# VHH binders against F-box protein At3g56470, part 13

Target 1, 367 residues: F-box protein At3g56470, of Arabidopsis thaliana (Mouse-ear cress) (q9lxz3)
Amino acid sequence: MVTRRRSKKKKKTKRKKQSSKEKEKYQTFINLPCDLLQLVISRLPLKDNIRASAVCKTWHEACVSLRVIHTSPWLIYFSKTDDSYELYDPSMQKNCNLHFPELSGFRVCYSKDGWLLMYNPNSYQLLFFNPFTRDCVPMPTLWMAYDQRMAFSCAPTSTSCLLFTVTSVTWNYITIKTYFANAKEWKTSVFKNRLQRNFNTFEQIVFSNGVFYCLTNTGCLALFDPSLNYWNVLPGRPPKRPGSNGCFMTEHQGEIFLIYMYRHMNPTVLKLDLTSFEWAERKTLGGLTIYASALSSESRAEQQKQSGIWNCLCLSVFHGFKRTCIYYKVDEESEVCFKWKKQNPYENIWIMPPLNLIDLPLFDHRI

## First folded at step 4 (VHH)

Design n4 (framework vhh_7z1x_3)
Fold by ESMFold2-Fast, scan of step 4:
Structure n4 (fold): chain B 367 residues (1-367), chain A 125 residues (1-125)
Amino acid sequence: as target 1 above (367 residues)
Amino acid sequence: QVQLVETGGGLVQPGGSLRLSCTASGFTFDDYAMNWVRQAPGKGLEWLSGISWDSGYISYADSVKGRFTISRDNAKNTLYLQMNSLQPDDTAVYFCAKDRGSEYYFDAPGYFDLWGQGTQVTVSS
């Protein structure tokens, strides 16, 4: 204990006294019990969670911890205007409107690690776009067919980022193009493929453990290893023929899953055995929730059955002129449907929000 | 039982010939590309040759081009390696290996998921 004698001007003392009363009220708010703070923050939509994370270190840590533990993928809907997006949180059933004039004329190709890969078919421009930071990373131009798929391995801020596409499939040859960060041009590789002449297109691409897995419209699985420049078609009979909007592939912690959605039937979930390369049906996901759409898929492991989402499929499907988001409980074979706006299967995509959202220009916390 | 069994190895004089056979069981042989790999005493694995499921694509390592011929008989589930103009440095254990896929275009021993026990070839005067 130290006693110090200081005098200050009355004007500064009065302002400090007012600041002390405001600090005392603010301090009471900041010092909420951790359990109550987490309960409050867990109910906040993304915008308010971001604002809450800027209040102080304790709130920031609680908000980030909640985002790490309870962050679910968000669904982006593209409107008929080139600059309009609707963000949907399926767990909260809430929407947020976003405007990105920088994406005028672009269509979405792929989503991974909070980044979108966008393509302009009129200019042949490729663009990485982060909807949370509004960062843009342009890539070398490439002509792409309308039905051509493209994927990437990780965020374009990494020097290990690799773009991958199959540009041509003939009865005799497959042409693959790749682009590594900081390369001067696209790399072209040509491989023999004469096994299935009824191969038309690759519908789904996932990246796992350094390898791209590519699913065809006939259900055949191929892999490309960029480190070895190795291409092959995996053995085994294809599962039931998928339609372009009735089949989804996702990756979680090195495991690959395939979801089939048929007209009036419950979704079927298959898991790839990486030893035999055979598909095996799953009646439970062990707490995993899969978020699938035509161009991207995300997954989240649930630690508690009481989380409200456990062993679930969250599917983006096109039904007539209306888009439907389906929550399907795999182990209970029960379904909850939410009907949405008119969209085609290629005008929506799942995206994982970043764990740290403090510096997001989308959500101005100053007002 | 899923297995590959090599036969046909032995002792041969320099300039001689041998034919190795590899018999496959327990899997659909005609769905997969097949490979020959050897290991000389005290050395690492050396890929020699690969053949696609339909024999449409065949490749050889530079060390054996023009001397060795790979072939397969899908009706018999058997892979062959015809070795001509054998040299003392061809002395090794020869392994049959199954590719993970049906096409062959690249020598990548790390992608082979089934191997035989090997057969010894000794080239000595």
Scores: ipSAE 0.000, ipTM 0.278, lowest interface PAE 14.1, mean pLDDT 72

Design n5 (framework vhh_7uia_1)
Fold by ESMFold2-Fast, scan of step 4:
Structure n5 (fold): chain B 367 residues (1-367), chain A 124 residues (1-124)
Amino acid sequence: as target 1 above (367 residues)
Amino acid sequence: QLQLVETGGGLVKPGGSLRLSCVVSGFTFSNYAMAWVRQAPGKELEWVSSISSSGDYTYYEDSVKGRFTISTDNAKNTLYLQMSSLKPEDTAVYYCARDTTQYFEYSLGPFDYWGQGTQVTVSS
């Protein structure tokens, strides 16, 4: 089943050029009546919407209003050995190559609210980076193991931003380290490991309604409430089939979703019941689109049923010797892929662009 | 080459006292938090106590709080654990450990360097 899906996917890989089509569309829309302008702008890809927003105040206001509803996450691919980045915008279906020398030596840890959390394993420096503005916010140093997960609660421009990391080591204790903006030092909290045993690792962290949800490699789910400094390990385990080739956890409007990928069978989508803390399998997303990657995920509700990403899992995975972006339609059990040509595995992560991109550095430079 | 060397363990009766010492070389306490971790026979590692790099903040596992005291002597590069009111359940190999968090005031792990361990046996 995977061989036929890969063949079908490869035939539909997105390698078309859009610059000429984008210019043609943009020119066509410039002299439309107001009601037709609204219709046309609502159907523009994000990059064309951004270009249209630069034409005049009326277009700018219309384009920004539509972006509130229709902004899609962007996928960033980056190497571990150089400062080169490939950015994929699903709305324009085109790659952009970028160079961020300020990220030299850093690896990505997490993405939230348009910001990347970066870590340098040689200097122990933590850095918030916004790829759309190129703003940098350095954080205090912390030693981390290579496979250790870290997350944050909200944009670092807020004084309420909280950095969070959790370790499950060979000890019978869970160690949590947190850092609030303007603190003198990292706060360390230790909790007895009652349900999770030694040699469990944390694979996924999401922040929802003031709480960090932490999933282990064994399917154990734990909650950390930073306001109460409280750690609780929840009962129940997700039903996981043998041969899982990836695990992604995401949050959407207070709901927690878990996706298991398999080499030779369809992905399993699970939703957490927040009253019973039991996982239930889902056969539809109800119009939701989930953008999943190993370190962080984004999601949005699709407003148009005719959208190519209605009920879709947009997954960044390593398949064979190639990194691939998979667009899997849950209701159709069909997929389309964008093939990454490089053989060495690269880090990748979904990031939500800001609603207003006009006059940002990325659009003032040739990219 | 970094070294942590523990001494001071031994056999003691319930209610007795022992003082463990850990001599460090190759680094200073002003840059690292330090911890005592123990392992009872056939059981997993258990964190006991930590002291900040400044020496001003100390932390204890609930079962030892009020009975154990952690301290440092920077002039001697020595970490201490003063143990009083010892109980049979305190029987374990006690390890001195260095926290990997540079310039952190206190830490309860993760740890990068460990001593060889010193045996504490509490029995009647």
Scores: ipSAE 0.000, ipTM 0.172, lowest interface PAE 17.3, mean pLDDT 70

Design n6 (framework vhh_7uia_1)
Fold by ESMFold2-Fast, scan of step 4:
Structure n6 (fold): chain B 367 residues (1-367), chain A 124 residues (1-124)
Amino acid sequence: as target 1 above (367 residues)
Amino acid sequence: QLQLVETGGGLVKPGGSLRLSCVVSGFTFSNYAMAWVRQAPGKELEWVSSISSSGDYTYYEDSVKGRFTISTDNAKNTLYLQMSSLKPEDTAVYYCARETSQWFDVSEGPFDYWGQGTQVTVSS
């Protein structure tokens, strides 16, 4: 007993000496000048940045701040034939192969703030899924048409999270369904269809400053304000050249951008003037990088003009069953291709990785 | 209704030439890029060549570059693949395909309409 207590005391003393040496090291690094700290942390890959954020509050704030500035969206690929998923980080040119049995039978509807909105057309189940944490938040069931679009306003962990879908049950009327936290049921609102005479499908939805902007395949833009229960079709249509083969709408700091893609011509980049409701063609994005995908798109502002991703469109494309990731420089009208040799096509969507989390499953050696 | 019909396949000796034709109906080349895709026995589908909707840009798989030429005749609604210096490795069923209106992944893949295919056999 006494011998065991003395041995334990010796181990505690060694542990205390080690802790003291570690504290001295921490004090040295904690007192690093802010410009040198940011330089060191900015050179860490995301995994090491997350680990560094565990050192102390000052380092945590610096690491999170740099992740906010420097973290680019990741691209997630969905298999149509099985429950396999690929998560691609374009900054590291690295992918992770994942299997999410909890998503069996679900299709992706929307991506925002690190969360995916998933829908099962056989069970009518709606599910928020975070692929980085594997958190699931089930939502009330809703019947939707096969190609019906849905969006949400912010992460489902917020009480302000609002789900939104829009459809035309008849040519004469637009039906909007919304759901917000603590509601008893989906709210249904019906408005007269004031879109073009032809049947329009809704292709793009973005949430900005409290309202949903909905773009049709014919270029009509509609606005839904859930606080006012107000629906309006905005005047003006985006100018596009014939033969467009892709359309992406994104929001950045209250501004709305629209990109038309072409196989044989340079993309058209448009910005909505919220005062006139007119689309204006842009030859520069002012340092903005847009990560374009059909269901939702992400954006980030690049701080350094010397960055290789300044004024860029980033997109996943298929050419002869080969997947490529392309950075297109808007101001230079040039592209850089990163070849990715997968033969089978996948659905894809951009997603923002987490900024302030430690010990994520995707950073385990098992994954 | 949309239709794509391929013709011009057959048996040819190594070093020989063939011209494949694909007659399309229900759409115009001015609105869609077109492709030739092949499948050798027991192998995956392989993209061979594409032509832009304008006809101004052509693209080829490295193994056929300099030997194959893709072209369109809008007046005849016909897509062509002129094949020269044929090799045994070119033996496959050749499909005419219309590229999807989206340039990125969709559930149907990069092509939304296909022909029935035409057999090309290169042997002596």
Scores: ipSAE 0.000, ipTM 0.210, lowest interface PAE 14.7, mean pLDDT 71

Design n7 (framework vhh_6qgx_2)
Fold by ESMFold2-Fast, scan of step 4:
Formats: structure tokens, C-alpha cells, sequence
Structure n7 (fold): chain B 367 residues (1-367), chain A 124 residues (1-124)
């Protein structure tokens, strides 16, 4: 048996003799930087990654760009039947396929600070997973209903990491479960249900300034402060036009935003006033770009007005709408749609790459 | 460093069936995607089928969908290709290949390890 690296001349000859379909696939793969993510994540030794970067300028640029990429969120798609995962960069209109065997049987619950929270409904296992390092941090088991939402406060590498979920198991009470790092068991807190009768489905959770903000399917906003063990339902409801087909909540630098999507109308963007608890419609985001998905959202301040993503909503698929991924310019009321395959809205999520990416950040060092 | 050895090739009449097997030796291939390629005389290698590391996902080229089935057996460290309703156009040397990324690819250059091939001849 001859190893793949023994003869470069023979490998070049083999590549040149490919069928037209295989040649096109090879050309496409070589010219797409994100395709190198598979080589890095697949346990290629450091020497092989350095050699890959030396093959041509495109591969070198891709390897270098992976080391410094930390400016925009990526969209990750999960398949129930494929055991494969697809990363999408909407700014480049590029995608690549990844394989994470450690996530077999898990569904995605939440994304924050470059980490995914995954849940296995058959084993009741919770797992933090970092797709950039492939690090896994298992958490204590917890039974959750199919539609139950979960969130966390910060990366599981921090001692201040807090897991949070909220549900109503009866008409009269709200049950909140939390887990602090290194605790032996989940903490359960029960509060009187002050939401409207029979409207207890929580759809969106964001963490801001030590507090979890929880939005229901009817527009009721509640907050949980874990330091005070305090639960409160806020007054007021977001104004929206009839026929909304999706709702996204996000946080940026202590501010809470809410986006309503419509099949045949432009999105409505709202901001919460934290002193009055009133929602106000916004016609500009002041350079902010919001990346919204059903389970979690990301935001980023864009520094250049000439950027195509200035004052934009970047939206993934959502339930009941045929549009997949769009850039919508809030101040211009204009949109650009990206062609992407249809996905379940609960099988995709935005993830922010780490800001401190250094040398060969996706090198697989798991043994 | 994985060694792949194919077996099960032979002569068969059109409409018949053959089962090809690929045995991996050396390091286990539990984390690898596995694929079958074929090369007819005077032609380049073309993709036939692939299977994910878990065995949960399978991929086929259009000309073999519904006729060929790829499977893997982790206990035996083997990947098999069940070929039904064989046609003269299926005559080729069949190769198994392993990809370290665990991802499916149709391009031969994406695979790290290759077998020596097994010959399949389908008579009209």
C-alpha cells in the first residue's frame, strides 16, 4: 500500500484524468475555502494542514482565513437522517458539509459564544459541543418535552455558566429548572402562573445582564433573575401586523430586539424599552446586523455604512414561510434572497465563531 | 494507515446479482466515510455509492439508485455493495475507498485510502 502523500506527480496525473463530473467537483472543492474545514476537523495532523496550505494560493488563503475568521456568524444546518451537518456563510453564499459522529441522536437547543447546546431525547443527555474545536462537555440528564426551550448564560468553560429551561406542567404554575457548573443536580423553582390561561408555550429565550427574557407564543414577555430567584411577567405586548408567520428575539449590548416575519409583507422590527417595558418599532438599526433563527439569534455591529450588511436582518428558515435565507435592509425596506435548501426551523441555528482564533483553530486534537 | 481489500467480483449474466465486500485491516475505519468507485476499460474512475461512518446515511449515483445497496458491518470491519438487476454497462473494476474527514465526496481525489479493485463482468 502506498500512502496518499508518497507521489505528488502521480496524484496530479490522477487528478487530470478525472471524469468531467469529478473534475468539476474537484475544481469547486479546491476553490471553496470552507471545504478545508473538513480537512482540518477530520483529524489531519498539523503537518498535513500546513502542507494543504502550501498546495496553492487559494488553499493557503483559506487556511489563513480560518485562523482569523471571527467577524460574522455562520448558519449551521442539522439533518435527522444524514448524520451530517452543513455550514452556511450568507455573506459569501458558500457552504460546506461536516460530519460530527459525537452528535448522533442529538438535536440542537441553543447557541451562544461559539458553543451549541445539544439534547438527546432518547437518553435525556445534554451536551455542550464546540464545532470549531470539537470539544464536548456533557451535562446531567434532564427530561424535556419535545417543544421545550432551553438556554445558557455563557460558554461552559466558565464557572459562571448557567443552564436554564422554563415550562408549565400545569395551568397554575410555571416550573423553572437551572443548573450551575459543578452542581450535583438540577435546581427546580416553582412560581404561580401569571400568564393568560392556556397560553404557556415559550418560544424565545435570551440572556442579558444576568436575566433570562422569555417570550411566549402570544407575545407575553417574562423574566427570570437567577440571583434573586425572581420570576415576573412584564406588562405590555409587542405591536404586530395580522398574519405573522415567525418571531425572533435577540439581544445586543443589553438591548432586546424582536422581529416579526410575514409571508407577504416586510418584517417588523421592535426594541424593548427596559425602563417602561414598552415595545417601539424601529426603521433603522444604527449599523447593527441581526442574525435570527427560531432557537437562537446573534447580532453584530457593522462599522462601515458601505458594507452590504449595514442595518440588516439576516434570517434563516422559519415555520410556515417559503423564504429560506434573506438579507433585509431595514432603512431601505429592500431584500436579497439567497437560494438554500429547505430545512426544519428547529434544525438550524446561527453560531458565532470564537474571537480568539489563533493557529489552525479547527485542528482535531481529540483522541 | 488503513489497508482495503475488495472481494466478490466475477462474471454474471444481465439481470443477475453480485455482492462485493471490502475488508479494512490495520487501523479501524469507524470514523471514516466509505465509498465504492468503478472504472470501465478506457474510462476514468466514477462514483458509485458511499456510506457514512455510522451507517445511517447512504448516497448513490443516479444510474444505480434502486438497484445497488451499500452497507457496513462494524463488527467485521467491512463495507458491502449489493448489486441487483445488473446491466452490461455495470461492467468495470470496482474499488473501495476511505475518507478521513468522514464526509461524503464524489471526487476520487478526496479519498485517502484505496483498494486494488475487484473485476465485475456482466454478460449481455
Amino acid sequence: as target 1 above (367 residues)
Amino acid sequence: QVQLVESGGGLVQAGGSLRLSCAASGRTFSDYAMAWFRRAPGKEREFVAAISWSGGSTFYTDSVKGRFTISRDHAKNTVSLQMNSLRPEDTAVYYCAADLSGSYFEAPTEYDYWGQGTRVTVSA
Scores: ipSAE 0.000, ipTM 0.101, lowest interface PAE 23.3, mean pLDDT 69

Design n8 (framework vhh_sonelokimab_d1)
Fold by ESMFold2-Fast, scan of step 4:
Structure n8 (fold): chain B 367 residues (1-367), chain A 124 residues (1-124)
Amino acid sequence: as target 1 above (367 residues)
Amino acid sequence: DVQLVESGGGLVQPGGSLRLSCAASGRTFSSYAVGWFRQAPGKEREFIGAISGSGDYTYYAVSEKGRFTISRDNSKNTLYLQMNSLRPEDTAVYYCAADLSGSYFEAPSEYDYWGQGTLVTVSS
């Protein structure tokens, strides 16, 4: 009678049984009916969806189909101390780190149509950057104040692309600088400042129907029409909203929206009447989801009411030392907060990814 | 109504300097912005620069490369354009223009009143 403990052999047998069970589960999972496979893939975060698309042709086809349906804007956070960038996507539910050495020394100014506009305050260099293709399109240098805002009308690959910036360098006048693709130099236009008598800063710019709408820190709205070289200050003011801790302007299909954030109350959404220039509060977005940050915004029309992002505000906000990304359901008056420890509210921006993510150099393919 | 009269044009050699004047009348000169434009033969009018009614703020077309300086004397109701390091391509008729709204634009169509122009020829 020798009592012996076969812990090592039992451990090896257990590991072999676990590996065999995991292989069996994997084979069962690959052989799932298409409807069940689609359901499983639809519940994967974007990063896992991209990885799943590399498993086999059937998974690739299903993942690509669902990715097109569920593609949402990505929130990019820029580090000030290194060349690291953090990506947040509602479908990923997690941050992913990216590195863009080509953007060293640049700060983000604006995002539209999958492109970022970047500015180097030390060299005065302007650069269009596509984070999905890594294409760079340098622009003529321009001196800008630290808080000066910029926008563009469409992708720099188009000959109709127009760069725009506005500043009040003097108390009585505003200065507008524009650059058309392939122009020899920047065009400068000067207009009388018809905004309120205090020093105004421009906080948000959106492009809609051929004009730039510019929102000031006091809630004044102005527009610039580059085809007419025309500047006008609109008469409407948003209703008094004391205690607001953030303000975002966005555009969707020719409609202009304004969002107010508060410390202790639900966000309010206003829509501009382009005929009367009056702001009216909205309690529903009709399935629209708005993604807003201090520098730019994106929007998506959702067709599925059962989706967690139907009729929703997705906001990157800062309240004192609190840093949050808020998902707020407008019709349900409910929110979910995701916390981030970021120092600069102007180092984040929403960007629309292209539909064919798997064909991009950012993503690994594994067969 | 505003009346503008340019003077000081003439023939100058390349590398030379010239000062243009624009005498204004009809309204309080300090109440409106004024600008300088030029038009070369066969070309559209192009913006050179503008100065605010007070004279405290000036804006220039980037193409002038710092060679031109705009100033005004509100006590004399006169606008000036100092042109240095002149080149043959600076040959044009030079116009002063006023906008009563107090806004100054790069577009000629936005100006309410125009002078008759003064010819500057840069040639050796």
Scores: ipSAE 0.000, ipTM 0.113, lowest interface PAE 19.2, mean pLDDT 71

Design n9 (framework vhh_gefurulimab)
Fold by ESMFold2-Fast, scan of step 4:
Structure n9 (fold): chain B 367 residues (1-367), chain A 123 residues (1-123)
Amino acid sequence: as target 1 above (367 residues)
Amino acid sequence: EVQLVESGGGLVKPGGSLRLSCAASGRTFSSYAAAWFRQAPGKEREFVSAISSGDYTTYADSVKGRFTISRDNAKNSLYLQMNSLRAEDTAVYYCAAVDLSGSYFEAPTYDYWGQGTLVTVSS
């Protein structure tokens, strides 16, 4: 007699409760042929795609698949004056106002994998916040200087999540602090300062293939390897033309890109060669769309060559005292600008919606 | 403290191959970034190749595709495999190492240096 391990066949609980209202709304369409189902769902904006995903498993799978193909990152603006949050959804070409009372007193530091890293300068509290689920994950406190940058490696729901920051830079030394899951406290490491003497801040941090890449305001690139607790300054300096008014670093599938914005000329895109540590200018992105902002960037591979976002830079900048989103086509050297409100460019961030979401509380907001 | 000793230099004909070795003593080499530099008669010292503690490699344009840098942490050793050698590769080759940050292309980055090994490429 073989003992049956029936207790190991546990039914997985879904993270979020499905709405009965959305199921009723789309009930008449559940028996559509696959090609007609795809046609119907492909015409839904993100808000309605999320609602449709609650109808049944087949529609949920189709809606999630379309989110992978057609969902753009969201641009979130943070106000310092009225504690309001403004969402720009490119798929709807609309702004909507959000209110997150759980973020009162916090400033945004970084965005990755659908999560925001938030910091309260009065309490020294660090908080991971998911704006799509409203989940909060508090992290150990850390004192941070005003212009100090912080990044993380992946979602805080993973035990491999690592927080990283450079806490001090002197002429002789740099001090790095890290925190990873199940640690009792922050780890502190000190390294020789081999950065240029006119360096004073880090502007961009990206995580790729187990290491953090840190770009300074002078264009120096440093690498931190947390597995060996090792700090390196890379030899290559990106070719930069005079009159730069913005710099963005991004990562996509192990590749690192650097974007320079200029006052009187087109943006330039550079790619890092990880074998030579040399920067090379790119005139095409191979269908890649890059969504860049001062604190973080998102990217997606565009599948349709005739898409308006094929080989495109989507840049959140401050221009003429107005919030500006620039869509620049790298291969066509053409741009479209959207301007609407006055706001500091450091108060905005791109974030990618997660695939495993059925209903979002923020989409129940009355217009 | 770390001491570096190069070996494997010698006379080789154009198109030939040569493997340089650098032995480290004093501390575990695995935490160090390491590089090869060379100096030809009448010229300044120039960068050849570097390897990080995480095994990321970089090469000067003049040697890309011909030279390969590698390390063996169990033997505390750094290697430079040189293929398709040219008369222009004739130089004294220096091993260099650093246990902290620095630019790989810049000689002042490196805290530890070997005495050099002569490579002569001549018919």
Scores: ipSAE 0.000, ipTM 0.135, lowest interface PAE 17.2, mean pLDDT 71

Design s17 (from b8 with A108S; framework vhh_7uia_1)
Fold by ESMFold2-Fast, scan of step 4:
Structure s17 (fold): chain B 367 residues (1-367), chain A 124 residues (1-124)
Amino acid sequence: as target 1 above (367 residues)
Amino acid sequence: QLQLVETGGGLVKPGGSLRLSCVVSGFTFSSYTMAWVRQAPGKELEWVSSISGSSDYIYYEDSVKGRFTISTDNAKNTLYLQMSSLKPEDTAVYYCARVDLSGSYFESPTFDIWGQGTQVTVSS
């Protein structure tokens, strides 16, 4: 771990020796009261927690309960040269290297609710992929431009799952294509273009409270409501400093955040006022952690103020020759680096792992 | 016109210290991010440390954190790498490089200007 602050911090308490209670025989251990079992299991790394969950029903329930409150997003790195990918758990600082030939020729488009949306530009095939279960759900083909963004509303296991993409074929019209589960074909809707004439692309899409919010490269925000088939361009423009090198838009419990990244300045953090549709700069995330990537982002509310990830942006960036993962503390304007990757051409995206990890193929070394 | 010249390498014993210097000419030093990159015999290039033109953003590879210090002297147009507690695994040719950050934040930066390198050997 590399930081911009102190390289080494004093720990409040050194690692305690195991108590005599924790050294008890297995027969006593399996009959521990629920509170003591939770305490013991809470000290286990994720892989050991998964193993513990296989011991018996009581242990499984205890392990799952701890995962519910401690589960954070994992980072996926995709190779551009082969069908390999790496799953990285930042909380345990552990990774799994996997090869998945079914994804040959596919690139990642979006991540939500534990699922990835994948696109093959040569076959025009769209595919939902779950990297933890290896489940695949193919979707009807759709031609898309290289930089065209896509999003979906929820897991494809739900009948309410909606695929969404937006493009401008001419400066006069916006074309929106949507697909509901079990439809025979894509639905196309065309609207008059009311965006600035000099916009080139839609950069960010998020789904919140039944609508899709779309941000252009010029900072224009538009809203699509699929239930009303309604398209509207919102009046607010995000205030940002010149020289931004990228941005993230994310949603958390109905709130929408926009972060502008700079190489030589602190990020600009903005929050959308949903009544006025004006952007306001924020100096804090109120304990929120945003796991940001170019295509989509995950977020979670931290329970502990003293958590190392409280009020942070977590993102994968480059420092020189290596891709690094950093926690950027918004209120302290400081960062901690927690992973290094040698290979430069990796695409990356955050994904939420499932709560039931016992049946994950990536941990089955027997087959 | 654009040139980076490294000096300060040599043979040191484990636990020793060295200070590498890189004299920059032909561009405004404070306008660019600068880096130290090393290559051990038979191995790939390894990024060691970077410093922004303002010196507000400094990054280190984990294996050197706490042992190496990157710094600049704008009056002398010089980049430094202070190396302490040297280990045999630090043996490498050390290069000073200018970082090209003109691309997207999500794309790998590249090195557009390199020095000739200076050899650091850590052995008894």
Scores: ipSAE 0.067, ipTM 0.461, lowest interface PAE 5.0, mean pLDDT 76

